# VHH binders against UDP-D-glucose 4,6-dehydratase (TGDS): the designs that were tried, part 38

Target 1, 355 residues: UDP-D-glucose 4,6-dehydratase (TGDS), of Bos taurus (Bovine) (a6qlw2)
Amino acid sequence: MSVAGRAESLGPPDSFAKRVLVTGGAGFIASHMIVSLVEDYPNYMIINLDKLDYCASLKNLETISNKQNYKFIQGDICDSHFVKLLFETEKIDIVLHFAAQTHVDLSFVRAFEFTYVNVYGTHVLVSAAHEARVEKFIYVSTDEVYGGSLDKEFDESSPKQPTNPYASSKAAAECFVQSYWEQYKFPVVITRSSNVYGPHQYPEKVIPKFISLLQHNRKCCIHGTGLQTRNFLYATDVVEAFLTVLKKGKPGEIYNIGTNFEMSVLQLAKELIQLIKETNSESEMENWVDYVDDRPTNDMRYPMKSEKIHGLGWRPKVPWKEGIKKTIEWYRENFHNWKNAEKALEPFPVQPPFV
Below, E stands for the ipSAE of ESMFold2; O stands for the ipSAE of OpenDDE; V2 stands for 0.75 times the mean of E and O plus 0.25 times the DockQ between their complexes.

## First folded at step 22 (VHH; framework vhh_sonelokimab_d1)

Design ba5 (from o4 with N57K T98A S108P K109S S110E; at its last look DockQ between E and O 0.01; V2 from the best seeds 0.00; counts 0 for: pae E 18.1 > 2, placed apart)
Fold by ESMFold2, look of step 22:
Structure ba5 (fold): chain B 355 residues (1-355), chain A 124 residues (1-124)
Amino acid sequence: as target 1 above (355 residues)
Amino acid sequence: DVQLVESGGGLVQPGGSLRLSCAASGRTFSRYFMGWFRQAPGKEREFIGAISYSGGKTYYAVSEKGRFTISRDNSKNTLYLQMNSLRPEDTAVYYCAADYWGKVWYKPSEYDYWGQGTLVTVSS
């Protein structure tokens, strides 16, 4: 258990209206959520739990690190004794569970690690939260649990049909979380989001990887055809969706958090080359792509319907052109946000850069 | 940057077979994701199938099931469509298309370059 860096800034525990645990808070999406919660809910204590793996950075939280309603605890959700003690001592009212292993290509090499963190870790956490009588538990899942489709959009009632170990671990974790609603009416909510992009994303994922490669005068590495498409949501839009679910989400429900914006990996590369290398020459742009056909392919599309969360009053607001420009600018200044970030630029990492 | 010319169309009896070719001229045929489309009189252009840059992956419209086979020979800059068990409803002008960036490959609007088409007529 760690209380590093926050002991002298904590007010009395009884001065806060709610205490919110955010797991994985030094990571990508969760760090944006923590910043928003700390700023928007000054009477809530926001507790960041993270074990600080290679994708995490406490720099993601620098703007709020000195706030009296923010606390960082270093720990591992897979340690059941630590998690039990955490809930006994911190008086948690709300859990936002983001912590996961997320790199699809690594999940084919290190599948049991994904099972351990994503499935066992989630089960430990939801069990402890239930025993502590937490009033809301939000599990952050992914559209990849549906599996790919060319011809049908998935709503929340669609069967899960995951096609890779990462997606399988998330789908299995959903089953454990949902079982606590079915058995105990424990107030869980599951969210399934489209791919998210923006600042703070470790540059092994496609958008930050292509940005970082181009900014270092290296080619975008296209695995396979590059014709698979993804729906991309900007980080601030997804944080607003989580806030909407936190306020208005119904216990036991699943909410898709999606967008109609869709782009193939190759179209993404083209747009990033045009923006970063400032060229429209087709021959010049061809010099910035390279093809590597050396690993399992992903699903072609993950199309989702998001009518349920639209009914709660949320829709994405940030246009792609605006969001991607902000993202490019952030990486220009912040590539070294992580230790040894250069290792993330390799085409197919056998293991994480810090390992 | 790439020019496409289809050939191999013609008259064929129901149940017959036909092999279409699409000859490409240009600098980077192997850098293009290739597709086959067709257009019957009075109808919109219909996706048939597509093939990756190396030829390692193929995609087919559900309606064509196992009757059509797409292949390519990058050393000859040529794309092929083998059509078996032809039916009168397969009568159409057949087009090859090239997409450098690998956009949404089943949509005609996403392809940058098109051939002039070759007529296939299936009749008794």
Scores: ipSAE 0.000, ipTM 0.182, lowest interface PAE 18.1, mean pLDDT 84
Fold by OpenDDE, look of step 22:
Structure ba5 (fold): chain B 355 residues (1-355), chain A 124 residues (1-124)
Amino acid sequence: as target 1 above (355 residues)
Amino acid sequence: DVQLVESGGGLVQPGGSLRLSCAASGRTFSRYFMGWFRQAPGKEREFIGAISYSGGKTYYAVSEKGRFTISRDNSKNTLYLQMNSLRPEDTAVYYCAADYWGKVWYKPSEYDYWGQGTLVTVSS
């Protein structure tokens, strides 16, 4: 029996092989990333930087909160002095930059905050990382930077054509990150992922919102016709993609992280209603759906090619049926992990974009 | 990309000793968990041992424990395999490999870079 022993945690800070900074680690995807890194890589010190905004929860990290190779630091990436000091003191080797304002609906109302956090904050972080001679900097972007398309699939060479303030801020931040590669050959990698679903997500996004609404005997609020489609990746699959990029991703490159699984918002609502309300009746399903005004701009779909990351050996593994059931179960028990989570369930007021 | 080049292989008598070396290219040698594997004709590649980034930890296959010793010199970008009390069954091509993550060091699939191998023949 080959003792398949996990590498034992190395003792004092000086004994760690690598020090990894993860920003936004009290959020959704980043929390899964941190948990995975802490559990599976005991030789790495994992440093979580998060400002603990409304969508963040330290409960997402409860399973690893007492691990020796985990450190939480509360802070703001927009504080240039703080960030500089952080890099000087923590001797960071790798940066995974997840910290961002991400709610598209909110971006129409608070666009400047998105610009400040996503663009200026990213610029501060990548500058500090460059000065600290970080060996790898992963910027986590979104498929939305491509804009919407009905027929054309976007690859990593496709132009960025964002259609909302969130996507615009993410796209702008990419430009700054990429500039460090161009100017200094600083080892940056950019990822562009499809929609991610799973545990730990603040319930303002479509999947956790619909799940939570239904579990509270409320109706799903569909924007417009609900015919817009999204590609959905389970959280663990996305984490594996990031690990793949960390290991095999080429500096200066962009990697799409997508899936062929595509579903309309309407279909999503129906499936969730079926699963949560245990009904197959179309008439009954209609009782759990409410239609509201559409967003100012709502792209129909974000088709992406992911052959590049497939070439690195990554594939999505978790089937929708499995992932969504696990997600539903988690929210049943964990909806209240956030303060005022109920506010997230309210329809977002359609306000004209403040230009 | 890290290039690995094994050396030190050859013919040795049963009971003899041999020291293999693996030279890594570049300045990133210390960033990799390093492993030794071997493959005999008609057999699967098998794990011999691995060594952590700083050399502070070593891991060995149960079958090789006490007979083989792995070490590294990060200043020289070199990995070593000391083999003692060699047997005819140790005849194989020996490979060094580099693993960026060091998660599962006994699995060949976890390693990112491989050398071309060096042949060790144990024969009377």
Scores: ipSAE 0.014, ipTM 0.319, lowest interface PAE 8.5, mean pLDDT 90
ESMFold2 (binder alone), look of step 22: mean pLDDT 83; pTM 0.846

Design ba6 (from o5 with Y100W W101F; at its last look DockQ between E and O 0.75; V2 from the best seeds 0.00; counts 0 for: pae E 12.4 > 2)
Fold by OpenDDE, look of step 22:
Structure ba6 (fold): chain B 355 residues (1-355), chain A 124 residues (1-124)
Amino acid sequence: as target 1 above (355 residues)
Amino acid sequence: DVQLVESGGGLVQPGGSLRLSCAASGRTFSRYFMGWFRQAPGKEREFIGAISYSGGNTYYAVSEKGRFTISRDNSKNTLYLQMNSLRPEDTAVYYCATDWFGRVFYKSKSYDYWGQGTLVTVSS
């Protein structure tokens, strides 16, 4: 007697248990988060707010675009009137704030835009969320807020010492978010993640850029010596971390989301060359690497402790070898999902910091 | 395979100076990131410093900053370690190492090739 699991009749479309606003959902990490939420939480209405900037793609959400518990809203978090109306109309219970300008190189040239979007936009959003009495507000920050370190690992109590405009804007936004906890005990949680890689990322960042360059028979462009190291987390692991924080994260707390996997930019380039060009020849590998001037500020590494989130039961699961192969394969087929992806492959001109 | 040969070690008095050299084999010396390590008896190997391909960037352990200077001459395939204000605690076998991949340079396991080492003894 096959116990046909009674598909509990999803109550009328209007009776979702929770309504979750995800900002920047047409982006990279947020799109994975939305897909995961929509698939795994059928009783949650997932509202994607995105302004559809150059790095955004609705193709990232194609698999869930027709789901009943998914809604896309085009809008700008910097529009305070729009955001207020959004909270009033959509009755948001939870906010996951991913929307940000994130390209560090661009932040040196367009620093005020980063300030406007990342700081002012976040302030608008958290204010509206507070007024709407949201149950939980998760702000997605970065390990870069700690600044660079060669030998010291940062924990959640370490001071913020950002060294670039992007990191500065993210750090400043944290201050505003945290202030709502301090002043109102508004239930905010801040996450600080290492570098994330995987499908759906606009190819301006190091991993998708190098992959795409090589797949187009172009050279990897390394800033400086390429000796700077980054910790890389696969996208699905990071999503699991956010889900963990969503479920178990304490209001007013910060959680580092890191990994022990560390790689230099140069090593990354060489490994990608090996994988994509199928060569083990040092001489041949050198033909696929170019060096350019370094960034005005380029931290050597961002070592973090992640014991706090480990205590919540989260660990990264996807090995580098597996994740990177999946990523390479995805970009082979999906590079053209963005209209201007080829522009991302151009070397970013090192402009002197606008004093 | 790259061969590395350290030289210049010996006995020196406290407060003294010593310059170590590391000669590398091959024609591609400039393609390698180079590092200095030391290992005292009964202790773990510790990072001293490293130098980039062209010599434009140097990196030092915090404990050694200001006393030790790393340089290289790519035309001679040679790496140097200038040690000043030497202390008894600096007594160790000093190793040069090379890394082609440019991995995490402060970790010994990141380096591909090692010399045999040269002994430095600081004693009154």
Scores: ipSAE 0.389, ipTM 0.760, lowest interface PAE 1.2, mean pLDDT 91
Fold by ESMFold2, look of step 22:
Structure ba6 (fold): chain B 355 residues (1-355), chain A 124 residues (1-124)
Amino acid sequence: as target 1 above (355 residues)
Amino acid sequence: DVQLVESGGGLVQPGGSLRLSCAASGRTFSRYFMGWFRQAPGKEREFIGAISYSGGNTYYAVSEKGRFTISRDNSKNTLYLQMNSLRPEDTAVYYCATDWFGRVFYKSKSYDYWGQGTLVTVSS
């Protein structure tokens, strides 16, 4: 942000310099963002809005929960009356919109729920934020909006060609957000990030799922061949990217937040087996892997270029070796961060119901 | 621990077809993910396509979609590449490769075992 934000505690106590709404703040990525904002910007009021679904945990915020510049509000972005009242009451200057349904496999089963939350909820938010004359609105999107490719790397000008209901809902939400820039010059910024990993991620996602399965002496379930690849960013690197965009991002622009670090799901499983079971034996490692049928749609990779955000001075800093070690240790001590975390370890059906 | 030997290369007229074979020996062939690559003169090694252990899943570079077909016969420890509608731009040395670890399959540096290559020349 600004230099003034870091010096606010030295001046008169008559107001916070800025009020920042973070939606989905009890979730994975947003909780890291809130912790960083609360600790580094004591002169900003940080307002966490979350409905506390199964992926959320207020334990993600325990280290800052008693800070004077932090406030939690429980609510649903799909409730337009509530959202309008929130903006009228809380005097919000900046919106960081993280709240979404994010599980790709689940989006094939509950596709209309993803549309409702990700598209309708975002539209409600951006309309209320525009009406309240918010100074900046950051929408957190995904590299999956580009669709999969083996050959092409995507820059921010590349067409959106989503291949699953989750990615489709994010792409549609981007269109609503961008329309407020086009029509009103409402200062929106869109970010599209690679997959993120680290502490606080609900263990239905591949990295925490494999870690937690192995730590509970269970096998990793590989969908298909497991040769699909993802680019993985550590949570603190992506928080720094959001801070960079918040400070230096240009209104109306889109920023890819990516990494050249790329790993297949099978390579991930085998590396985690080596680290957690402390073995390099090929035959022993096969004891920890099961293969299941592939998903209905299975993009092989989401390659993207991040030259725009590099031009703002951001690059990922946390090496995989360091980030994955911290992540493994966190889940060893914090698996029960969510009630019924064991349910996240169940296999997901590879064939969606058609009824 | 695995040896790969390509065969079936040669001279082919434009529009013609050619079938390459890759014979494998050593470890159990059915446990390996297999890929085809090519290298044209003055170019880096280019991914063509890959096939899963069972043969149930195939993956192709966008540029090769619809012209090339990868298959495998685990009883013969053999990988195949059927190439149709060949063009002069397809002239290259063709390689088969394999990786047990399951790394990034479209990157040549991920593969531990490579064949010697077989030359395909497309000219009239």
Scores: ipSAE 0.000, ipTM 0.364, lowest interface PAE 12.4, mean pLDDT 84
ESMFold2 (binder alone), look of step 22: mean pLDDT 79; pTM 0.821

## First folded at step 23 (VHH)

Design bb1 (from o5 with Y53W W101F; framework vhh_sonelokimab_d1; at its last look DockQ between E and O 0.01; V2 from the best seeds 0.00; counts 0 for: pae E 8.0 > 2, unsure alone 64.6 < 65, placed apart)
Fold by ESMFold2, look of step 23:
Structure bb1 (fold): chain B 355 residues (1-355), chain A 124 residues (1-124)
Amino acid sequence: as target 1 above (355 residues)
Amino acid sequence: DVQLVESGGGLVQPGGSLRLSCAASGRTFSRYFMGWFRQAPGKEREFIGAISWSGGNTYYAVSEKGRFTISRDNSKNTLYLQMNSLRPEDTAVYYCATDYFGRVFYKSKSYDYWGQGTLVTVSS
């Protein structure tokens, strides 16, 4: 069978119990979800839709690429004609929508492209899914929609107060998704996750970037003081959360997917320097850190309460030490998972040389 | 492989205008982020501007604010640079370039494919 995105479907829709569309499936989080679904649900057809952007790699799916319940379709959710045809031909029952532009630094300078992909693309997708009477639509959002706080924990009822264009685009997309529940009772569910780390993450994000810089004998570049903190979830814990929401999530609801594990960017750099450069000397660690000016806005924390998903039986299980060791080892052997991996190591200027 | 061919260069008086074109091979380039660079003798290639694959976003070097306009026609697979208010220091070989990903579009090293260049001479 040809799997170049031009392949004709070989299975009729009713030969599987469910047909699940995963957008952005060659990306980071979604590829782990696809692998889990393909392996654990052989009676479900798993359809990977991806345009193969710079953060994507079909290598993320190598272990399951030949499975009979897996299909790759190359396409762009912003192409409304293509999306409409996709729902007409593939008989999709469930949508897991991961596809997005996600790089915060890029969103300050390419904001309209983030709006196009994240807002318009999501609206195209949810509209087509509603028209096709899809039985469940899960939109993957971010804790950044809440905005930052030093002392307040956000629950799912907290107002959205995004502080950067990436977060703003995700918040706007949530509004379009939520409107389909309010107007039509279309069964949407929204998830808002903490930062995720693990294998398959394109190395422009802080954890893989610091790992990759150190493995290439370059300094970690810290924006501002580095005292801002993030909650980090390992990829397999997040996959379990999405599976829990898929099985038990209620239509119209929003679920925080968070962890109380929290680490500052500076502490992250120090731990990675210790692990990768094999040093315990604070003075030697100074050789591996460089400070740059801060971003126009930079939230200090995104604390979330996750009691709703805890009530569904999910909690994170992977300890940081286990997750980060596996992640470091993966990048040692897989830095060239992407054609443009070296470009991810470029410093992104706080003050761009363009307008 | 991808091929880019610039045209429209030539001699122009200071204060004049010139429109450069960059023809790309095939229609597959409607997904490519496109950039314009220039190189004066003895200098490194200098970023002029860039345009997203759809034409919805344009970016310009701060030094060229308000004088240059980048556009593209994806039906003709062609990129354009309209240059107005030309000055003698604009004399250079002008290159179009493309990068599928567009992550670091303001640096010449990020671009995978380049044209042969077209000479623009602004006589003072």
Scores: ipSAE 0.013, ipTM 0.492, lowest interface PAE 8.0, mean pLDDT 85
Fold by OpenDDE, look of step 23:
Structure bb1 (fold): chain B 355 residues (1-355), chain A 124 residues (1-124)
Amino acid sequence: as target 1 above (355 residues)
Amino acid sequence: DVQLVESGGGLVQPGGSLRLSCAASGRTFSRYFMGWFRQAPGKEREFIGAISWSGGNTYYAVSEKGRFTISRDNSKNTLYLQMNSLRPEDTAVYYCATDYFGRVFYKSKSYDYWGQGTLVTVSS
């Protein structure tokens, strides 16, 4: 007599312990966050809000698309009426705000779009969240809000000195988010992360772009000298950081999410060439590199202290060698997940190679 | 293997100037990114500055910016460090180093070859 295990009917929407809104969930980091939340917190309803811009892909969420505790809503955070209605209907308890324009190169050309989406959109969202009496609002910012430094490490008390339109928009949005804490003691938390790499990232950023270029037998396009350095965190480590902040982060506080792993863009290109082209020859490596004009402003590095989040028990775990191999393998199979991904591989701006 | 030989060190009074040279062996000097470091007695090795392959870009530690100037002559396989307004705290062994790969240029571990160093003493 085969005891047919009664699929316990997941009770009415009132059966979830928490309802979490994640904006930009069809993007890069946010998609990993949603997958983690849906899988690890079955008693949470996860609501994904995304406008499905050029860098978004629902394929990033394919593994959880049919889960009962997952809901996708297409919408724009800049639509104040829509956002208000969303909070009224979905009874949101927690907000994780990832939605943003993020491509620094585009921000030089389309700066007002960045202002509109990142600043106005964030303001609309935090206002609606406040009116809805959300219990926690996490704003995802960037290390770039500190500006560049060669030898000084930034902590959470360091002044914001952004040097590009993207960083400026993120910094401005922080001010609005923080103002709700100051004025209303609305429970906001701000995070500032180093560069993140891994699966699901649109191939316009340095790591996915170089990987994709090389996998298509094209050269890496290095801006300037390529001596600028970045700190790189693997996507799963960053998700763990957000989970840590979600659980232990204090309202009104800022948390840097950084790593000691640092690499120059030039070194990154060379390492990727070695891994993808399976060569150790310096002369051969040079054949896969082109130099293009630098950005109008390009900071050399963004050194951050992360002791504050370390105090909460978070540390990066994934070694570079492991993370980058996984990333390379993923792009071999998933480059086509975006419409017109080939456009992302074009140099920006398109300038003749410096011979 | 690249050999580096520093020269030009010596005794100098406070406020004085000194120019150090680093001679590199081999035919491929222009293929190396170059850096200057110093180490005072009982202290860790400190980054001074670096210069790109063509000499078109220079990078300096914040503490040394304006007093020290790095240059190179690829035709002579030579790296230079011009030091002005020297202070007693500048007393150290000065090292030149090479990096072929363009790694994190302010970290000593990024450099492949090192000279033996030249002693600079700033004293009244």
Scores: ipSAE 0.236, ipTM 0.700, lowest interface PAE 2.0, mean pLDDT 91
ESMFold2 (binder alone), look of step 23: mean pLDDT 78; pTM 0.819

